# VH-VL binders against q9uuj3r425to622, part 11

Target 1, 198 residues: q9uuj3r425to622
Amino acid sequence: SSLTEDNLIVSLVPKILAYLLDAYSYERDEEVLSCVWTTEVPLKDAFDLKSVLRKTDNVESVLNACVEKYTLSSITCSLRLCLLEFPDSLIRSSFYDYFKAIYTTYTDFEDLDHRLYSIKKCLLHLHSTPLHILEEIIRHLSAYAISIRMKDGQIRHLAKIISPCVLRPPDDLNIIPVEDTHPTLLVIDLINEFENLF

## First folded at step 20 (VH-VL)

Design dd1
Fold by OpenDDE, fold request of step 21:
Structure dd1 (fold): chain C 198 residues (1-198), chain A 123 residues (1-123), chain B 106 residues (1-106)
Amino acid sequence: as target 1 above (198 residues)
Amino acid sequence: QVQLVQSGAEVKKPGESLKVSCKASGYTFTEYYMHWVRQAPGQGLEWMGIINPSGGLKSYAQKFQGRVTMTRDTSTSTVYMELSSLRSEDTAVYYCARDLEDYDRSGPYFDYWGQGTLVTVSS
Amino acid sequence: SYVLTQPSSVSVAPGQTATISCGGHNIGSYSVHWYQQRPGQSPVLVIYKDSERPSGIPERFSGSNSGNTATLTISGTQAMDEADYYCQVWDYRYVVFGGGTKLTVL
């Protein structure tokens, strides 16, 4: 069951990202393009699309049909839902407190090297599947951010949206505490420093 | 009155690293992306990469990935480009170029350029 | 990888009109920018967003972009216009330059 789920995610995520990449080239509205990942969509649409994507033998065909039925934001939301259903966050929840300590200690721009060292150390301990998915997601988001020349605030917002997929608290904490911002900060570093980390 | 002033010419050996600086003045340094472009002797312009206003986000051309590092120092309004493991084919004039802030889909274009820095790589 | 194709060289007599092409697949959907580079100097922006001129650029410089070809036109070409000219686009997250065209004023 777990293996089947892993295989599904490994196959599905790159295909969705590839579709989005292609879709970006046709979107001429800067406002729409800048909010593809952050725009709120009806959850019903995202869940419906997720259900179809997970059951189809031809993901490409479904994605091609999405142009008429679903917005790009509904597709990104569906992808996030798929990632949230993964057995754990892409970075294991056991690292939650690890990164909490790192980002409470190393808060300045000058401390970047210490944070990067800690991130690299963590990445070396990840299994191949979540590591691959993480790399693909961060690669996509880093490129996307550059493509539209995001401002720092936009990057922060994007990081906040995707952070639950990247680093979740342990199972005893089903919700990220409001005061905990280190998952978002981690994703910011992952996006900003993709060239150095992967 | 925008000015981009680059560091002086350098001579390097294969395997060494180069680091070129670009000091900006005459505008708000922390509001503009910066690009690096190089030009080998008698050749065309070659894009190397981009760095955002804060210096956090950067992206490099595939050809230079793993060898190039771009950084910014906001306190001195200076952008840096470092290229390691130099080869003879890295002999070129290196330019910093300001990315004009534009909020449409026109993409970046460069309204101001540094004077260029010649780096010669030879044994 | 997106590719921009320019002729290697164009020659024109003084006072005549010079035309430099920049070819790319569906380049009309891009915004094309043009740079002039005189020998030993840094590039200078002469046209941006297909047809707009920066301040200080003579009116004899104009640009157009449609289909698969962008064009830089220099009317009443002068000796000082002798230079290399480069077209440039933004392809997703990459800056792409043409190969450059050497304009010779005979």
Scores: ipSAE 0.894, ipTM 0.946, lowest interface PAE 0.5, mean pLDDT 94
Fold by ESMFold2, fold request of step 21:
Structure dd1 (fold): chain C 198 residues (1-198), chain A 123 residues (1-123), chain B 106 residues (1-106)
Amino acid sequence: as target 1 above (198 residues)
Amino acid sequence: QVQLVQSGAEVKKPGESLKVSCKASGYTFTEYYMHWVRQAPGQGLEWMGIINPSGGLKSYAQKFQGRVTMTRDTSTSTVYMELSSLRSEDTAVYYCARDLEDYDRSGPYFDYWGQGTLVTVSS
Amino acid sequence: SYVLTQPSSVSVAPGQTATISCGGHNIGSYSVHWYQQRPGQSPVLVIYKDSERPSGIPERFSGSNSGNTATLTISGTQAMDEADYYCQVWDYRYVVFGGGTKLTVL
């Protein structure tokens, strides 16, 4: 199933993000809050939660039970799993080498405007559903990073964790090679420059 | 000694742009987020936005989205705020204010402010 | 967006206690910070995290926050305390200021 054909993702993503936004206000542990998106969780727990979320008529009730039993990181991981189940990334994998060339050519702060122009061109070519999901996720992550005044290393770690949802290679494995950093660098620019891109 | 020194007063016409600078000294420039706040004559403080001078992460108050741009130059330890399509209502004193070094659950509070930059928008 | 309300003015006689309120829905769940601004000057932080005083702020400045109201209290007010006072919170990704209260010492 493609992202353009799955109306469940269109409904589920905003509800999960809205729940997380509210839940951040109740998290008293600053260290836990800073790692909500980056803490590793057992994949079984995230898959189980994803399955229940796809069948529920009350996302908030399911997520409340998850926080009492698991962690907020189980919720963020289940969201990422929902996106990884689709055969293509939010930015079509046909853009993989395009962005590899961009982040090889325009590497410095002085080149930011060139990178932003290239990103904007790509966004114009996305179908409305993956574009909307991408925008909602990046809006959320940008606000989350601002809310705790993340350092650059924290933003890079967050971007690395999210990058497989955003941009994957078009090959049979659809797995980002360890040596390829441009998907992470792209997500860093999306987060830092949300105000200018969307 | 921590200092935030802003550019001098300006007079602008409607439709022009303003660009205020805030030069930081006495601390590690890239470790502290910076905020912009303005105050129209006889009015209260109005928050405009925030920028991380290290990586450039930025967020603007909704009222100013589309008109405001915040940038920085790490080589001069300077942040900039640009406001375009000026109107007479944009006449104000513009302040930069320094955030905390590290995240605190209480959110930002501002120990250090620039001296303010008066921008007058008139025909 | 989140709104903080303050009275436009408060008047006290020298030596009396001034109380400046900052109203907001469930403001007790926020940390409230307070600034003093004298005419022609930049704001100065006088209370942070509801009730903490920065170094150099007299003990007569105190603060509290519960329910829907945060309060700045100045005991033994002096002529030099005459200024505008602003409350401020961080609402997830937004700084929110109150409208300001002019304290007059007469």
Scores: ipSAE 0.810, ipTM 0.904, lowest interface PAE 0.7, mean pLDDT 90
Fold by ESMFold2, last read:
Structure dd1 (fold): chain C 198 residues (1-198), chain A 123 residues (1-123), chain B 106 residues (1-106)
Amino acid sequence: as target 1 above (198 residues)
Amino acid sequence: QVQLVQSGAEVKKPGESLKVSCKASGYTFTEYYMHWVRQAPGQGLEWMGIINPSGGLKSYAQKFQGRVTMTRDTSTSTVYMELSSLRSEDTAVYYCARDLEDYDRSGPYFDYWGQGTLVTVSS
Amino acid sequence: SYVLTQPSSVSVAPGQTATISCGGHNIGSYSVHWYQQRPGQSPVLVIYKDSERPSGIPERFSGSNSGNTATLTISGTQAMDEADYYCQVWDYRYVVFGGGTKLTVL
């Protein structure tokens, strides 16, 4: 990927994540808080917010106005849309079939160490920009999941939502075939094992 | 009856590692997060971290990052805490403590604790 | 890096009311939990969610939390109440304990 084409995404992601971290402390509705990343939002709201965020010099002021008109879920959806505009997934799409083989072979609890070894080797081969973005997103999601003591089903749903940003097929589409579960399973391992992987 | 039974006392030298086990019984092991808390002699309680025994989601207190590892074995209903690169100030009683079944805005509070494991680190 | 501050010790005469404070910036926005620990024993939960008592905890134990101070109150203090007491909150992804207060009954 091109660092010049990624400059806006690189600066935007940490600012959005910092805003969300602060905003979680003010959300008093436990059910709303548990679904911030997974609640569907009108696409118009997410695209409108993304468009403004990509043009602004003051991300915080735009996001403050957002919560009055949009929801925190609009902010998380806008972040995902920004990542989907990136030419490749955060883990290069050339790893797509590699991880498909890993997650069809090493499926059980006893296989976790092998999957982690494979992930760690992959991370060593990523360019610094996508690796940094991936690490910051997974750090945030892992902490968020801990903050509300997510159940496994909630983590799986979260992982499914974020997985196209993390690993998608080497083609011109931003979709993962419904029969391919390994991108979700990979993100589950990234979230659960953040402390061991990064 | 809910019970958390920890492994026995240990004596260690600086630079070694410790590994304490906590075996749970009397409840559905995978439905409750588990915490580790230590207490040096004459000192207060110090939180070390949290693990979800179901999927393994884990988070460590900043002081222990890089030295602590928390794992679990669902087949034996046991969580483990390993602390490496030991030094004399790591002498403490180590406790496991059970979280709530469901998320609660009040956060975790601990109505069930293990009996504690004394680990002594000395030359 | 959220910090909870407790006095190191509190002394009361038998039958009097003991108060143990737990100070923290905006602690009133947290739920505060309290533990009693006798020498050589595991901590025992005595108050949770600021003011609730677990089953088996005497009614003389009560709690409050507002502003920058949470308080554990023991009315009619007895010799058996002599112990260390800790306050505790959950700060996003961290459990935070106060430094502990030794209650002496004499």
Scores: ipSAE 0.837, ipTM 0.923, lowest interface PAE 0.6, mean pLDDT 90
Fold by OpenDDE, look of step 20:
Structure dd1 (fold): chain C 198 residues (1-198), chain A 123 residues (1-123), chain B 106 residues (1-106)
Amino acid sequence: as target 1 above (198 residues)
Amino acid sequence: QVQLVQSGAEVKKPGESLKVSCKASGYTFTEYYMHWVRQAPGQGLEWMGIINPSGGLKSYAQKFQGRVTMTRDTSTSTVYMELSSLRSEDTAVYYCARDLEDYDRSGPYFDYWGQGTLVTVSS
Amino acid sequence: SYVLTQPSSVSVAPGQTATISCGGHNIGSYSVHWYQQRPGQSPVLVIYKDSERPSGIPERFSGSNSGNTATLTISGTQAMDEADYYCQVWDYRYVVFGGGTKLTVL
């Protein structure tokens, strides 16, 4: 069952991201475009869409058919929900304390090299599937951030939203706000330094 | 007035790296994206990449991915572009160009350019 | 990748109108910017957002963009207008330049 779920996500994530990429090209409202990943949507909508997406082998067709029913933010939320259904975060939760230590120790800009080294080291220990999905998501978000020329605050907000998919505490499968900020900081580095990390 | 002053011309050999600097003045350095564009002799303009105001976020043209590194030093208001594994084809004038931030879908356009840095790669 | 196509060269007599085209698929949906580059000099922005002129650019410079073609128009062309001209767009997260057009004033 886990393998089946992995295969589904491996297929689903790139297709959704590809659709979003195309959708960005047609979105002329700057406010909408800038908040595609951060705008809150009714959870019911996100779950409904997720359910439909998980049952189709033609993601693009489904999304095209639902363009009037679901917003882009609903799509991104659905994607996040799919990722949260994994038994673990994309970066294994066993690394949670590892990164906590890193980001408590290396907090300054001058420490970037140390953080990047630590991140790279971790990435080398990931299985191919989670690593691939992580790469695709971070690639997309990095490009998206550039496309709308995000400010640092916007990147931080984006990172906060996506961080539960990337790094969760051990045995934490719920979307619960954590006081720890290192998952967000990690995602910021992943987005900012995509070119160096992947 | 806004000024972008680049480092001087360089001569390199194949396999070496170049690092061009662009010192900005006359405006708030930390509020503008910066781009790098190069131009081979007798050729057109070629976009290399973009770096955000803080220097954290950058994106490179696919052609240069893996070979180019862009950085910023806020304390000196300087942007850097490093290109490694140089080839003869990398012979060009390299420009930094300021990206005027806008809130519409117009994307970046370059209102100020550096004077250019000629880098010659020859054996 | 998105491609912008310009004629390699355009010639015009002094005082006449020069027209430089920039072709791209559905380019009308983009904002097109134009740069002038004189020999041995850095590029200079002459038109931005299809038709707007920066301060210091003569009124004889104008731009339009629709369909598959953006156009830079120079009315009353002068000898000093002899230069290379480049169109440019933003394609999602990439800057794309045209190949450039050499404008010769005869």
Scores: ipSAE 0.872, ipTM 0.935, lowest interface PAE 0.6, mean pLDDT 93

Design dd1
Fold by ESMFold2, fold request of step 21:
Structure dd1 (fold): chain C 198 residues (1-198), chain A 123 residues (1-123), chain B 106 residues (1-106)
Amino acid sequence: as target 1 above (198 residues)
Amino acid sequence: QVQLVQSGAEVKKPGESLKVSCKASGYTFTEYYMHWVRQAPGQGLEWMGIINPSGGLKSYAQKFQGRVTMTRDTSTSTVYMELSSLRSEDTAVYYCARDLEDYDRSGPYFDYWGQGTLVTVSS
Amino acid sequence: SYVLTQPSSVSVAPGQTATISCGGHNIGSYSVHWYQQRPGQSPVLVIYKDSERPSGIPERFSGSNSGNTATLTISGTQAMDEADYYCQVWDYRYVVFGGGTKLTVL
């Protein structure tokens, strides 16, 4: 039953991303659009929306009915909550210390090729489901960032918000220690280099 | 004055690769996204892709995915476009064009273009 | 993907008004930009955001955009206006150019 619940969430992710893509064209407020993934929302609203999405056969209908009641940021937060319910991060937590070493050693522009090589090797060893979800999310975020010509600081903030879904420690706490910046740096590289990595 | 100065014309054979440079001056290089646009002889303008020269965020037109690579070097204020596995249909003038400094929902429009680089692909 | 259509050519007599159309589904919801390109030269921006002129572009250049058609209008057309003209939009993450219109001033 647990595995069945995971499969339901897996099918939900692409539908939510498709909805967001369409919804961006209707958001005329540039400031709101730039913060869709980063605006804080009441956690209860995100959990309530996630609960409704799990029960529905028609994701678009539910999201249309709720958008005037909830913001687009409630939808992105609900998606992140769905991803945090996976038993492991999208990149297996066994890679946590591996990438910590990489981002401690290869920190500048001349080292980008070393980091990309390491990422590419990791992607080749992911199971098909987490790889597919990761690719779809990073494709979406990369396109979104391009669509509004994000500055580096905005990309870093976006990457920080999504990083627990992508890579978290093996300790089952689902919390990235404050001193560990490598999950954020990894997501920055995934977004910036999507065209080269996938 | 803002200037975008591109590398000189080249002649290539099918199967080779080309790499065009675009050196920027007269503005803060890392504050503006850069686009690449090509134009085959007697044909219209064709967009190839975009790169943020600061962090390297990039996106390619679908037609060129798998063959195009866009890079930058902030120390020389230069962006590069490389196109591999060349065909005779890749004969074109290649342009770089500067985006806006800040996000504008009207999208990019290009007030500054490089002088163009003619690349001829023939056997 | 999104497509912009332009007539291949437009001919006008000197002093007459030229109109160059750019067709697209719901193009009125986009901002349309226009470029002039003379033979052997890089494109030059002549209209942006549907109707705005960059500094140095004569007032005889104007633009409009509504429904499914954007239009570049050149009043009092001169021989120096003979060039190719392109419309352009931003479609989410893609730049889209029209196919171009050759303006001939006879």
Scores: ipSAE 0.848, ipTM 0.928, lowest interface PAE 0.6, mean pLDDT 90
Fold by OpenDDE, last read:
Structure dd1 (fold): chain C 198 residues (1-198), chain A 123 residues (1-123), chain B 106 residues (1-106)
Amino acid sequence: as target 1 above (198 residues)
Amino acid sequence: QVQLVQSGAEVKKPGESLKVSCKASGYTFTEYYMHWVRQAPGQGLEWMGIINPSGGLKSYAQKFQGRVTMTRDTSTSTVYMELSSLRSEDTAVYYCARDLEDYDRSGPYFDYWGQGTLVTVSS
Amino acid sequence: SYVLTQPSSVSVAPGQTATISCGGHNIGSYSVHWYQQRPGQSPVLVIYKDSERPSGIPERFSGSNSGNTATLTISGTQAMDEADYYCQVWDYRYVVFGGGTKLTVL
């Protein structure tokens, strides 16, 4: 069961990301493009699309047909939902407190090297599948951020949206305490420092 | 008046590193992306990479990945480009160029350029 | 990778019209920008967004972009227009330059 789930994610995530890359090139409205990952969509649409994507033998055909039925934001939301159904966050939840300590200790811009060291150390302990998926997602988001010349506020918002997929608390309830911002900060560093981390 | 003033010419040996600076003035430094472009003698313009206003987000051309590092110092309004493991083919004039912000899909274009920094790599 | 193709050189007599092409697959879907570089100087933006002129650029400079070709046109070419000209686009996350065209005023 775990192997089947892993295989599904490994095959599905890259295809969705590839589709999005192509779709970006056809979107001429910068306002729309800048909010592809952060715009709220009807959850029903996202769940319906997720269901179709998980059952199909031809993901590409479904994605190609999405232009008629779903927005890009629906697709990104469906992707996040798929990732949230994964047995654990991409970075194991056992690292939740580890990174909490790191980001409470090293808060300044000058402390970046210490944070990067800690991130690299963590990445070395990840299994191949979650590591690969993490790399693909962060690569995509980093590139996307550059493509639309995101400012820090936009990156922070993006990071906040994707952080539950990257690092969840150990209880796996998908409830991040409001006071805990380290998952978001971690994703910001991952996006900003992709060139140095992967 | 917008000005981009770069550091002076340098002579390097193969295997060494270069670090060029670009000091910006006459505008809000923390609101604009910056690019680095180089030009080998007698050749065309070659894009090296981009760095966002805060210096956090950066992206490099594939050719320079692993060797180039772009940084920013907001306190001094200065952008830096470091290139390591220098080779003879890295001999070029290096330019910083400001990315003009807009709200359409026209992409970046460069309205202001530094004066260029010649770096010669020779054994 | 996306590629922009320019002729290596163009020659024009003083007072005549110079035309420099920039070829790229579906380049008409991009916004093309043009730079002038005189010998020993930094590049200068002369056209942006296909056809717009920055302040200080003479009206004799114009640009167009459609299909697979963008064009920089210099009417009434003067000696001071002798320079290298580069077209440039933004391809997703990459800046792409043409190979450059040397304009000679005879």
Scores: ipSAE 0.906, ipTM 0.954, lowest interface PAE 0.5, mean pLDDT 93
Fold by OpenDDE, last read:
Structure dd1 (fold): chain C 198 residues (1-198), chain A 123 residues (1-123), chain B 106 residues (1-106)
Amino acid sequence: as target 1 above (198 residues)
Amino acid sequence: QVQLVQSGAEVKKPGESLKVSCKASGYTFTEYYMHWVRQAPGQGLEWMGIINPSGGLKSYAQKFQGRVTMTRDTSTSTVYMELSSLRSEDTAVYYCARDLEDYDRSGPYFDYWGQGTLVTVSS
Amino acid sequence: SYVLTQPSSVSVAPGQTATISCGGHNIGSYSVHWYQQRPGQSPVLVIYKDSERPSGIPERFSGSNSGNTATLTISGTQAMDEADYYCQVWDYRYVVFGGGTKLTVL
């Protein structure tokens, strides 16, 4: 059921993010920490972990128990997989062309206010569940980016990785054309301007 | 030599906004994060927020969220901090401080500071 | 929020060693930085990463950090060392300052 799935995601995502937040504090390897969201992991591991996480009421306990088996990157990948399994992106795919137009028109740094206005307008039309999840994810990523003092290139890479979860094209839920970079740009703005958007 | 030169002192009324500038010189502006720190009279240092080299990414102390805006102009090597809805307790010397280029888990420390900008909020 | 605790004041005679503490829960796991602020002046970095000294800072300044306490030590304290001293850490995404310690050279 869509409702049950929504409830699961609403419960699961914040808990995973909370765990990651805590885990960051214990990770002393800067290289590892800087790539937690961007490092490629075996898909099998991510899927296995996802399966376990989706079946538990105690996410933290499971993650703690699996600390020797799974890396932080496996956790983030599992989270992304969960989100990708959602029927739609967090921002509905119906907004794909909307944002395509926005990011085609307003491409300069000076156009930020127009983009932000458009984003805010969109956010007002989102349902509570996807909006909440989006907020939590972007909050986490924004904070994470600050914590390790990411450069723009790193933010772009992060945005590119998470963008399929945030905005997908219509009827192509998991395919973002290479020429269409506006989902990535959108996520960059979401991350950079979290303080102004949420 | 590295210099951070801030705008001059200001007097504001409650409810108004302040905007302090920090012009950087003597180094590659786009390579360093910048921080804002304030200090009320007779009080300690209080961190306000951080802004990345390009000015895109910002983060503010919880106390100032919703009231503070940090921006950068790379063309003029200037960082700005705006604080709105001013209160008497916002009376302070405001400092910009450069975040060292060493990006590791040691976190930011401030090797250079602006001279400070006194903002007095009084009715 | 993470909290750093400093004594409000420390007094030392000229030539003696001043010790300023900065307390924090498991502060030894952090990198502690120290700033000196003389009256009417901007803060100046005097110690970074627990014990490293910036160029231009006298050798009489040293730092240590372990357990729950970081320490700034000023050997052979001089009149010019009279100032406020602040410890600082990076807690995930926040800069945290201690409350500051006024060092008086008697």
Scores: ipSAE 0.905, ipTM 0.953, lowest interface PAE 0.5, mean pLDDT 93
Fold by OpenDDE, fold request of step 21:
Structure dd1 (fold): chain C 198 residues (1-198), chain A 123 residues (1-123), chain B 106 residues (1-106)
Amino acid sequence: as target 1 above (198 residues)
Amino acid sequence: QVQLVQSGAEVKKPGESLKVSCKASGYTFTEYYMHWVRQAPGQGLEWMGIINPSGGLKSYAQKFQGRVTMTRDTSTSTVYMELSSLRSEDTAVYYCARDLEDYDRSGPYFDYWGQGTLVTVSS
Amino acid sequence: SYVLTQPSSVSVAPGQTATISCGGHNIGSYSVHWYQQRPGQSPVLVIYKDSERPSGIPERFSGSNSGNTATLTISGTQAMDEADYYCQVWDYRYVVFGGGTKLTVL
């Protein structure tokens, strides 16, 4: 049942992201548009939608529900919750220390090539499904960031929010130590350098 | 006053790379997005890509993906555009153009342009 | 991809009104910007956000945008207005230019 649900959500992720991209064009409230991924939403709404996303294989029904009943932020929150329920982060937790070392060693702007090399190397070792989801999410976020002319601080915030879905520690899939910033930094590089990585 | 001063004209061979610079002055360099636009002889304007104020975030036109690299140097207030694997069709005047407002979500428009850099690609 | 369509050329006599169209599907939902480019020069912004004029642009330049057509209007056209004109929009994360219109002042 869990595997089936995971398969369903995997198939829905690109479709939900596509819906969001379209929805952005209709959103006239700049404040709403600027924080679609980062604003807090009622947990009840997010969980309700999560339940729908995990159980429904009819994409049209899901999208209709999204349009009629949920805010954009609720949708993004629900999507994150679904991803967090995966058995592992999109980038395997086994890479947690790998990237910790990379981002400890290569901290300067001039070191970007080394970080990118390490990221590319990692991406080559990912399975097709998580890699595809990762690519779709990062593509979406990169596009979203550009569309609203996001500043670095906003990108950092966005990266922080999505990082638990991308890279978790192996010992605790739900909690990233406060002192560990490399998952956020990794996501920043993924977003910023999408054109070079995918 | 706002000024965008680009590097001089270049002649390249097919297969080589070009790198055009755009030095900005007269405003806060780190607050504005920059765009690159080219124009082949006798042709219209063609958008190449966008780079954010810090130089981290970039987006390229699909046509140039894999060949174009945009970078920024904050210390010198300079934006760079590199295009590799040059072809004769890449012969054009290349422009940097400032995006007027980084907070404007109605879409970018270009209030200031560089003088243009002619790059000729020929055997 | 989103496409903007402009006439290749428009001719007008001095003192007359020139109208340059920019067609796009539901272009009225976009903010349209216009650039003037004289021969051998860089483009210059003449209209932004459909109808707003930058400082230094003559009042004879005006813009409108509705439905499927944006329009640049130059009243009392002068010889100096002879140039190529380009419309431009932002399609989510891509800049889209029209093909350009050569305005000839006869």
Scores: ipSAE 0.861, ipTM 0.926, lowest interface PAE 0.6, mean pLDDT 93

